# Designs tried in a protein design chat: VHH binders against Probable carboxypeptidase X1 (CPXM1). Part 24

Target 1, 162 residues: Probable carboxypeptidase X1 (CPXM1), of Homo sapiens (Human) (q96sm3r113to274)
Amino acid sequence: TGCPPLGLESLRVSDSRLEASSSQSFGLGPHRGRLNIQSGLEDGDLYDGAWCAEEQDADPWFQVDAGHPTRFSGVITQGRNSVWRYDWVTSYKVQFSNDSRTWWGSRNHSSGMDAVFPANSDPETPVLNLLPEPQVARFIRLLPQTWLQGGAPCLRAEILAC
Short names: E, the ipSAE of ESMFold2; O, the ipSAE of OpenDDE; V2, 0.75 times the mean of E and O plus 0.25 times the DockQ between their complexes.

## First folded at step 23 (VHH; framework vhh_enristomig)

Design ko (from j3 with H31S Y32S R50S Y52S D99S Y100S; at its last look DockQ between E and O 0.04; V2 from the best seeds 0.00; counts 0 for: pae E 10.8 > 2, placed apart)
Fold by ESMFold2, look of step 23:
Structure ko (fold): chain B 162 residues (1-162), chain A 119 residues (1-119)
Amino acid sequence: as target 1 above (162 residues)
Amino acid sequence: EVQLLESGGGEVQPGGSLRLSCAASGFTFSSSAISWYRQAPGKQREWVSSISTGGRTKYAESVKGRFTISRDNAKNTLYLQMSSLRAEDTAVYYCARHSSPRGYDFDYWGQGTLVTVKP
């Protein structure tokens, strides 16, 4: 709907602007939560293919600092790139902030409640969700709500923003 | 504070074996990828071997088939089993946690353990 990728996939958004509530390991940190990132044989199994929160994290979130007020319009997600495990988020909510301290949610226009976005059902197929109403903010969080049973909340993402 | 303490070094004859240990503290060991490095006199530190959180291993070509990296998550300890040792393996051996998943950066806190293979 008119806004281009913010730059998670392209690395225009640097690793230092990605944060998360937790990570299962160094190789599953927020710096790995970039659309189309893949684990490679050159790095061995020290670098995995998604951000994954810890299994015990009751409130998982993945955060992007756009660096300045930005109009967010959509989110694209993928599951984890791995030849060994299947992990993906199946639904998430989205929150915004100007200071990374106070947050407001994306709302479902029809119900007035927090919008819940359907996410992934396989490791690689990207799923686009347009926000019901674009939001102007500096920070955006994805908050996994459900994920593959027996697994962990894992995702790769891109943000559409102007 | 992240701390890594190496031990098990010593003198050994060519063709001999040693087992190095690295005791870890100050971080969740089971959730970290850990590596061994070594530094011979007059040389830069070089990567030796790495082990992932899931137990997958990678080795430098110079040590493949002779060294085995392993971990014991219950003891927060990394191991390097070295066999068929050669004079060129003489070095101070360090364990390290990477600061970045993309590079050679590490953030360990110890001084290493010396392995000397007698001529």
Scores: ipSAE 0.006, ipTM 0.143, lowest interface PAE 10.8, mean pLDDT 84
Fold by OpenDDE, look of step 23:
Structure ko (fold): chain B 162 residues (1-162), chain A 119 residues (1-119)
Amino acid sequence: as target 1 above (162 residues)
Amino acid sequence: EVQLLESGGGEVQPGGSLRLSCAASGFTFSSSAISWYRQAPGKQREWVSSISTGGRTKYAESVKGRFTISRDNAKNTLYLQMSSLRAEDTAVYYCARHSSPRGYDFDYWGQGTLVTVKP
């Protein structure tokens, strides 16, 4: 068995612990980047089912503050739940930090390069990636690298930690 | 580059039918809700119809029962089948791609196609 979820889906991780490089709107902010979160169904609804970075954001990232040093072991990602648009990240990198200023990446041991994780190919199917090596840190960032053509980097996520 | 290109406009008699097309490119068509709008001379642009990613359709009251919106994801094309056309349906018709959870937010528009209904 793997490590348990940190608590994005369950709301154990509060909204204040979620940050992002940018957001298209409040309704697509980091607090909406929670696994299995659902979009609003009505016209004019402010909320949708994902965090989405702005299109002009050249280096988008989604950040989770674990609040204390935590051993991260994996990431689960989904695309955007929406009646208006499907968007999803197709690949991402992962970074860690203890102070939110200095960051180090998850790397492949074989190549020494930053690991690029395959992500989603549809809006709803969760995709699990285990880190090549679990990392102890307070902060974890997901950095979308590629996403749906003509779309935006949007995701829902859960972090695994133990 | 995202592009929307309307076609199928023309002149038609009252009571006639016409089918508009909106050809999409530069993005994954099946992943976007798309709407039709129209603008008559001297009037504001008004919403006509919408189709969601899941195929849910909505219509303005003025066109309900006469117009049918549909999409062919394999062809990256949006359609508007218009029947029982009236003089007041005369307008430039636009297709627009939705961008936000709000149904009135759009990030791309076509150049439009003119529909003229007259005897």
Scores: ipSAE 0.591, ipTM 0.821, lowest interface PAE 0.7, mean pLDDT 94
ESMFold2 (binder alone), look of step 23: mean pLDDT 84; pTM 0.849

Design m1 (from j3 with R56K Y104W; at its last look DockQ between E and O 0.66; V2 from the best seeds 0.00; counts 0 for: pae E 2.01 > 2)
Fold by OpenDDE, look of step 23:
Structure m1 (fold): chain B 162 residues (1-162), chain A 119 residues (1-119)
Amino acid sequence: as target 1 above (162 residues)
Amino acid sequence: EVQLLESGGGEVQPGGSLRLSCAASGFTFSHYAISWYRQAPGKQREWVSRIYTGGKTKYAESVKGRFTISRDNAKNTLYLQMSSLRAEDTAVYYCARHDYPRGWDFDYWGQGTLVTVKP
């Protein structure tokens, strides 16, 4: 692995380049899905420490627009940083697109099926997954598949690209 | 099934102390902020204290310096240590789990435990 972060944590990737299928609130929107982002500390703070999809969302996804064709090589995920409640994704799939309309998945070499990546088991420990094959695309989506029992699909992320 | 069960209430003299417990089950206790509330006869329910994930605490002005909220995650139990009790502390005390920002601030309440402060 040699690819640097795309810039979710560093804010090099602007908020306008982050989208999601749904959000529980503005404070849990895609702009909060940045690695190591922190929740507010006071009661009533608008911003929490993750992107969280609606629980009724049957196909949740978190999307990053790289702005141009980019070679994606890996993903780092965290759970929700919050003083109210912990949540985290336990597995996810990855999809790519050049036009945000047609998508293809990251697939296992052996099975040819879409790869399911193990994610987090606590709120703060970052988990790195390298893609079986680096993919050149403009858009990348993380699709939570499983998450903490009784919880919601929440994550913070960084994308590796070069 | 999510459950909260308060205990430890009783009668105590002014200036006395009492420790309430809230036993939690049906969810991962350490993953949630929890509050104590109380409701005196003929009055509205009022917030007393809160403990957040990570252990940060907050208190109503009326109980600051007298009450201490704590939790034992290994025992799935919330506590409220009350000291220097006053007549106005007489109330049914409830524990409530926070579910922010979904819906209202809370999603589950206990049945309550009665605290009576009188000479």
Scores: ipSAE 0.846, ipTM 0.917, lowest interface PAE 0.4, mean pLDDT 95
Fold by ESMFold2, look of step 23:
Structure m1 (fold): chain B 162 residues (1-162), chain A 119 residues (1-119)
Amino acid sequence: as target 1 above (162 residues)
Amino acid sequence: EVQLLESGGGEVQPGGSLRLSCAASGFTFSHYAISWYRQAPGKQREWVSRIYTGGKTKYAESVKGRFTISRDNAKNTLYLQMSSLRAEDTAVYYCARHDYPRGWDFDYWGQGTLVTVKP
């Protein structure tokens, strides 16, 4: 029924398997997009607690390379853990690929349209979304669609996969 | 356009009090940490106090127990209540909005308000 975590939170998925369309800084890069990651308690720390795309990024995405064909079943997201500012994604789409070049979306069969998943409304509360149908692929992307007004697309995530 | 406008500065006797205000506009004030800094004549700008998005506060050692930072998110206003003022507190006081860790080039600063503590 439910696949276990792929390992973003646990570091089983190494930083080299995480990529993003853009990042506001190294300290907000894709390697920070791991569920429950914490940061930003000391002034001058380079790391904060999320991946954040640049505000001007027209097509933001966060990508995980599972390293081999993998059955993806769900996604858990959180907003940005930060003392500096509030940011969170409020909805996203999901895409899959076997080669990181050609992508297909998670779809709602009843509408025939790409599924849009409701995401976060605060910095910390995790939100689980099960995919309408599990997908077998090597790569998975989260594509923020909407986010906190006046902010940027920021998230932490875990992927459920077998 | 992000704007920060300080007010409430003036001349005060040693041991006196002042309340500084910083009016913010052009951004969602409640979503950001905001700080006070000061710059005495001929010296580098130094951090004074900060209030974070969750309401936690932090103070420089030189002002702990004498200054209180607060914010009113409904009025988009940051405050600094200054008490037991000393000659060393004479400076131009600035408020700043931070976007850390995205580099200090993304910080916004007010024009400052002068506080003079006279002997």
Scores: ipSAE 0.450, ipTM 0.768, lowest interface PAE 2.0, mean pLDDT 91
ESMFold2 (binder alone), look of step 23: mean pLDDT 82; pTM 0.827

Design m2 (from j3 with D105E; at its last look DockQ between E and O 0.76; V2 from the best seeds 0.66)
Fold by OpenDDE, look of step 23:
Structure m2 (fold): chain B 162 residues (1-162), chain A 119 residues (1-119)
Amino acid sequence: as target 1 above (162 residues)
Amino acid sequence: EVQLLESGGGEVQPGGSLRLSCAASGFTFSHYAISWYRQAPGKQREWVSRIYTGGRTKYAESVKGRFTISRDNAKNTLYLQMSSLRAEDTAVYYCARHDYPRGYEFDYWGQGTLVTVKP
């Protein structure tokens, strides 16, 4: 790879640059979709340890605005850190955009179809996926396709970009 | 179908010990925080103890030092080890699964098991 993290974990990417199709609550909003972010430990804490889409959301997505054209090369995903319940995404697609209106997908070289990336199998182990081909765009979306049975699409993430 | 089934209740003398069990099914037990509650005759249901994901525990002040909550994820079973039992511990004991996304609330309860502490 060779590409460094965009800055979700380090908070270099501000909260205003993170968006999502839906959220279970504010404490599970896109601003909580940062790699290695931790849940609150006390009862009644507002913040949990992931972004979680609403269960009725038919097309959930998590979006990062790089602020300018950026060469995306990979994605790191992680499950939900929580003292209440574990959830995680098991597969996702990736889309790119320059204007947040027109999107194109990361495609598989062999099939030419949108690539489906394997994600997590536990709450804490980071899973790295390199894009089949690096893409230059301003916006990147992670689109959960499958997640823990009986659960919700929840993730923490970092984006790799040069 | 999510189910919680308490057992182990019975009659015991003051100062005695008793271990309750809560058998869970229909969901991944280890992925959820679980609590014990109790309801004495003529009183409101009160929180007793909680075990979080990861194994951290919390207790009501009235049972600290006497009760121990634990779980066996391999058996999908929650336990409440009660010692130094008092008359005021007499109640129906319930286990409850914490709901999603508001963890401090509950979505499933067991039927309860009766604990009676008397001479």
Scores: ipSAE 0.863, ipTM 0.926, lowest interface PAE 0.4, mean pLDDT 95
Fold by ESMFold2, look of step 23:
Structure m2 (fold): chain B 162 residues (1-162), chain A 119 residues (1-119)
Amino acid sequence: as target 1 above (162 residues)
Amino acid sequence: EVQLLESGGGEVQPGGSLRLSCAASGFTFSHYAISWYRQAPGKQREWVSRIYTGGRTKYAESVKGRFTISRDNAKNTLYLQMSSLRAEDTAVYYCARHDYPRGYEFDYWGQGTLVTVKP
């Protein structure tokens, strides 16, 4: 597909276009879920390097509004960048929408069921997942399914789109 | 089921040395920053030292150059090597696991180990 980054890492996608189901704190909000974002190194810095949902969130999701119909082709994820603790999502599903009300999932071509993408196994190594079929939509959600035991769903992401 | 157990406290003479240990269980030790705190008689608990997930260390000014924090992730154990001990170092020493950035809150503390520096 060769689609470029949508612009989470580069800040081309503004903070106002990022939303999440929940956040543990403002310093772990969706605006921190950008690929390669870094934690502050000083103890007084309250901004860490990821979006993290609340541990009790039964349906965690991270959402990007592309602002217009966009061909989504892939997702890159990282775990949490932090001097305090490690967390990472180990699998996720992907959903799409044109109105943020009605959602459809990325499907596994072989089974016809929602695809489950293997995600991260350490804090920093980026993991690329190409969608089985690119989708045209305005909104994309990442829905963590599993994550590091005893932790929370935390990720940084970039979206590949044309 | 998260547990932190301090040991290695005791009585020492001024200028002496002591090594404290904190045995961790019920969580993945290497994934957390861990600190030592102490509480002297009649005083508030104060931070002593911290070791971060990547191994970077930080010390309170009062202990710099005399105390060394370390961790052995294979043994799930935090250490505090104390040297050049002074009467002001007499305290109960605690290890604590951080749950940052929900503030500087600790979600688990050890029970403490007493260090007494004799006059």
Scores: ipSAE 0.399, ipTM 0.750, lowest interface PAE 2.0, mean pLDDT 90
ESMFold2 (binder alone), look of step 23: mean pLDDT 83; pTM 0.836

Design m3 (from j3 with D99E F106Y; at its last look DockQ between E and O 0.81; V2 from the best seeds 0.71)
Fold by ESMFold2, look of step 23:
Structure m3 (fold): chain B 162 residues (1-162), chain A 119 residues (1-119)
Amino acid sequence: as target 1 above (162 residues)
Amino acid sequence: EVQLLESGGGEVQPGGSLRLSCAASGFTFSHYAISWYRQAPGKQREWVSRIYTGGRTKYAESVKGRFTISRDNAKNTLYLQMSSLRAEDTAVYYCARHEYPRGYDYDYWGQGTLVTVKP
C-alpha cells in the first residue's frame, strides 16, 4: 500500500516523459522539475534547480507520463533550488488522464470539488501530499494555483505510484 | 514598481576609498542575486561583483582584493566598498537584479552613480 517513488528523482522516468505548459527557459524546463535536483554554482550554467512556468502563463501545468496505467497515491514537492532567485508554488491541483486528451481532477471526496493541496513555503523543504483517493491513470499533472507573491510558479516534484 | 537607486558616487584620489549604496524597493530583496556593474565612457558595461541569494560573493579579477560587496536585507540595500581606487575604476556604477537563467535582458537596472578617480 505504501507506493514507492515513480522515479523523477532517480531518473527512472526519462526527460522525454516530462512535459509542461511553458518554461521560462530551457534551463528551467520540465526536465529540471525532479525532486532534489540542484542548480549549478557557476555563472554561465543555464541549468537551474526547478521547473518554472512563464510568469504570464495563466494555466501552468507540469505533466508526467508514467508510460502505462499506474496507481498514483501521492506527490512530493519542493521549491526552486537556486543561487539566483527563490521561487515556489504554494498550492496546486492534480489531474489525471489515460490519453493526455481527457483529464479528471483529484477530488475532495466530501465536497466533490477539486482538491487543492498546500505546497511549499521555502526553496528546499519537501512537502508530501497523499491523494484523498488513489487514482489509476497513465498521466498525472500538477497545476499550480498560487505561488510566492511577486514570483513565478516553480517546483521540483516526485510522484508516489504503483 | 521595481526600483534600484544607486548613490555614493563622487570624485576620489588614486588610492582612496568610496562606498556605493543601492536602495531596492518593489520586491523581496533577499530573494534575489544582486550585482554591481560599471561602464566607462565609450566602453561596454562590465560585471564587477555579485552577491547570491545564499550570501556567497564573487568578484571580477580586476577588483578582487580591493572591492567588497555586501547587502543588508533588513534595509533592502546593496553595498560596494571600494578601496585602493585607480584611474581605471572611473565609471558609472549600476546595480542589477538578476532574472537569470531567463536571460540577462530580463534583468532590472538602476540609473547608475558616477565614480571618478582623479588621474
Scores: ipSAE 0.530, ipTM 0.808, lowest interface PAE 1.5, mean pLDDT 91
Fold by OpenDDE, look of step 24:
Structure m3 (fold): chain B 162 residues (1-162), chain A 119 residues (1-119)
Amino acid sequence: as target 1 above (162 residues)
Amino acid sequence: EVQLLESGGGEVQPGGSLRLSCAASGFTFSHYAISWYRQAPGKQREWVSRIYTGGRTKYAESVKGRFTISRDNAKNTLYLQMSSLRAEDTAVYYCARHEYPRGYDYDYWGQGTLVTVKP
């Protein structure tokens, strides 16, 4: 059951289609926000195993451009894979857009409020959330709301679409 | 507030042993890689050893086989067991929590503890 992955993990979605509000470094940029991506092991390795927003970023988001109208149905998240430090998002919201300018949120059917999705409690265990209602859009954003205390908003993700 | 407090330094004879401790507070100790550094008089600070998340360890060539880094997550404490000490090991020893990949200038440091190796 469910929809197949959009292709963050498989690299079907190119790096140019991944954006973020901010990044702590290039090695923690949106191109590193791919499900099951691994950190470097060497001390001089630039790349770590997550997208991480800057600490001063008050409204962090991770964006995926599907390239065309796509029916999004779910999200899978992980924390940061790293030999340096662990971080993970504990909750997030989801928004959609057709032009990357006007956005609407995934809402609960019962309350009509933006849905807050529970995320991770460790770096590696993937957590699946189905959207209350699938949405047709070109762009999808994950908006971290809470994260590990004392940590940073870091995640890896896969998007489900069909 | 992130804090690191080194202890255990002192004077020892060549060939002697010493164990340093670094008490950590203000962060989740087990979630970070931590290193030992040292600075000898008139010399630049140099990296000594590191313990990564998951427990993997790494050592500078000058201390391999003589020093052992370890951690006790329950006690929020980092250790450096030093053996076969040499005169050139004389230095102030610091522990540092890394902010990778931001670099050296973003690390958190302790105040250091002095180790003196002399006859």
Scores: ipSAE 0.860, ipTM 0.924, lowest interface PAE 0.4, mean pLDDT 95
ESMFold2 (binder alone), look of step 23: mean pLDDT 84; pTM 0.852
OpenDDE, look of step 23: ipSAE 0.841; ipTM 0.909
ESMFold2, look of step 24: ipSAE 0.496; ipTM 0.790
ESMFold2 (binder alone), look of step 24: mean pLDDT 84; pTM 0.848

Design m4 (from j3 with G54S; at its last look DockQ between E and O 0.63; V2 from the best seeds 0.00; counts 0 for: pae E 2.7 > 2)
Fold by ESMFold2, look of step 23:
Parts: C-alpha cells; sequence; structure tokens
Structure m4 (fold): chain B 162 residues (1-162), chain A 119 residues (1-119)
C-alpha cells in the first residue's frame, strides 16, 4: 500500500472539494472534517473540531472529491475535538464514485457484503483502516453506521490515495 | 428524558458559604460542558460559571475568587461551592447543559434552587 495522505489535513484538498449530506451548523461543516483540525478555545468561537451531521439525517455521509481518478487505499478517522461535548463515529462504510451519482461500496470479500470499518472510541486517537482492495475512483464517501451512544455522527478524516 | 435537579439552596448570612448540587440524568453527563446560571428577582438570567469536558473552568467576573465549580462524573453531579456570599448573590440558581455549538442553540435547564443571603 504505502499511499500518502490525499491532503485533507494539509489543505491540499480545498474546502470546495468536501461535501456532506448535512451539517449541524457551518462551524461543523465538511470543511471541519479534516484530520487534526482543532476547535476554537473561546466561548464565542462558532467553529468546532469536526464535521457533524444533523441528528435527523437518516443517511449521513462525508464526501471527498479527489478531482481526478485516484487509487484510494485507506482512511484515517478521529472523533470530534471540542470543549463543549464528546462525539465520535464508531463504525462506517466506504463508497466510491466517478460521477458523484452512481456509487459502489468497499466489499468484505469473505461475505460479499459491504465492509463495515471499526472507527473511533475517543475524540483524538486516529484510527487507520486499510481498504480490503484499493479502489480507483474520483469520489470517496464515508458513511457513519454507528456512533457514540447519546451523541451525533461526527468525524475528522484523512484519505490515503495515490 | 434529560433532567437537571438543583439542590442545596437556602438562607445564609453575609460572608457565609453554601454548596449547590445539580443531579443529572437522561444523558451521558461526562460528555457535556455544564454551567451554572442565576436569576435575581426582576433581573435577567446571568451566567455564573462553566466546567468543560476537559475539566477546565470559567467564571463570571462577579464571582471569580469566591465560587468554585466542580463535577463528579461518577455520580453525574455538578457542584457550585459559594463562599464570601453577599446580598447581591441572592437569586435562583440553575444548572444548564449546553448543546453549543450544534446548530441547535438551545440548553436544558433545571428548575432552580433559591439562595438567599440575608441583609
Amino acid sequence: as target 1 above (162 residues)
Amino acid sequence: EVQLLESGGGEVQPGGSLRLSCAASGFTFSHYAISWYRQAPGKQREWVSRIYTSGRTKYAESVKGRFTISRDNAKNTLYLQMSSLRAEDTAVYYCARHDYPRGYDFDYWGQGTLVTVKP
């Protein structure tokens, strides 16, 4: 594998290439879903340290447009960095697309079903998941399946890609 | 159902001390920042103190050095230790859970506990 970070953390991937199904607020939008991003420390700062979907979103997803066909090999996730509350995704699926309309999933070869990746159990510790098979696509989605009980689907991410 | 139940209010002489408690239920207490607020008769509700998920604390200038906020996550309880009490501290004290920032900028509040500092 050995693919480097695509550039969510480093800002090589611009905010305009990040989208989500929903966001609780602008300060919790997809542009905040970058690995190691930090919350503001002042009470009046509206930016927190994660993307968070709305609680009523039945199909939450976080999407990255690589801008061109790209070999995706892995995903790194963190929970929410926040002075106000703890939130993190505990499992997710991954989907790919070339046109952002038709999607296919990362598959568990043992079952033939979509792979479900274990994610986070605290706000800060990064968790790496290598895809069972690298996929060539332009778009990648992370689809939270479960999250901290009593919380919301929040994450920060980095994508490994060549 | 989210519940916040304040207790420990009462009458006290000027210069005295009092400890308030706020029992939390219906949510994972340790995962939220929690605050104390107060409201004197005929006045607007004002923020008193806050304790964050990390344990960091913050105080309004009017109470700094006299009040201490703390939490016991194992007991789901927030505390306010008040000392050097003055007549202007007379108010109903509320604990509050904040969902800030979540895009739903609303708080859960307790019913309050009355603190009266005698003249």
Scores: ipSAE 0.305, ipTM 0.695, lowest interface PAE 2.7, mean pLDDT 89
Fold by OpenDDE, look of step 23:
Structure m4 (fold): chain B 162 residues (1-162), chain A 119 residues (1-119)
Amino acid sequence: as target 1 above (162 residues)
Amino acid sequence: EVQLLESGGGEVQPGGSLRLSCAASGFTFSHYAISWYRQAPGKQREWVSRIYTSGRTKYAESVKGRFTISRDNAKNTLYLQMSSLRAEDTAVYYCARHDYPRGYDFDYWGQGTLVTVKP
């Protein structure tokens, strides 16, 4: 067994600790990138069911501030919950930082290159990836690399940390 | 290329029934909410019905109880079953895919199919 959830799903991690490179709208902002968060069901509802980067964002990222040095061990990702359209990330990289300025990547043991993690293939099935090596840092970023064809980089997530 | 193609329109008597189809291509049909609209002669285009990704449906008050929207994801086809048709239902009927990121706008429309209800 790995580390417990950091608290994106449970809301233990406050909205102020979630950031992103861009967002399609407020209702698709980083505060909506929480595992199992649900879209509004009615027309005119402000909130949708994921974080979604802008389509023209060339380097999208979703960031979680753990608030203090934390041992990150894994990531759970999920697609967009929405009554309007489905989107999901199909692969991503992970980066860490202590000051949100200098970043290092999760590396593959065999190649030494930044690891690319497989993500989702449908909107709702959570996908767990353990980091090749747990990392101690304050900040963690998910960097979508590929996503649903014709779609946008959208995800919900939980971080595993202890 | 995203395409929507309506069919099934025609002339029908009041009280009659008609089923419209909208054939979708160029995108994953089941991943989008889709709506029917109609435009009567000399009037503005109006919303008729919507089916969400969840399969939930919504109808304009003027067609509730008479029209049924449905989809066949395997056939990439949207349907509008119309019954108890009235003269005021005469219009060109369009299907439209809801736009990104939310469904308040539309990015694709069909060419429309004419429905004429008259004795």
Scores: ipSAE 0.845, ipTM 0.913, lowest interface PAE 0.4, mean pLDDT 94
ESMFold2 (binder alone), look of step 23: mean pLDDT 83; pTM 0.835

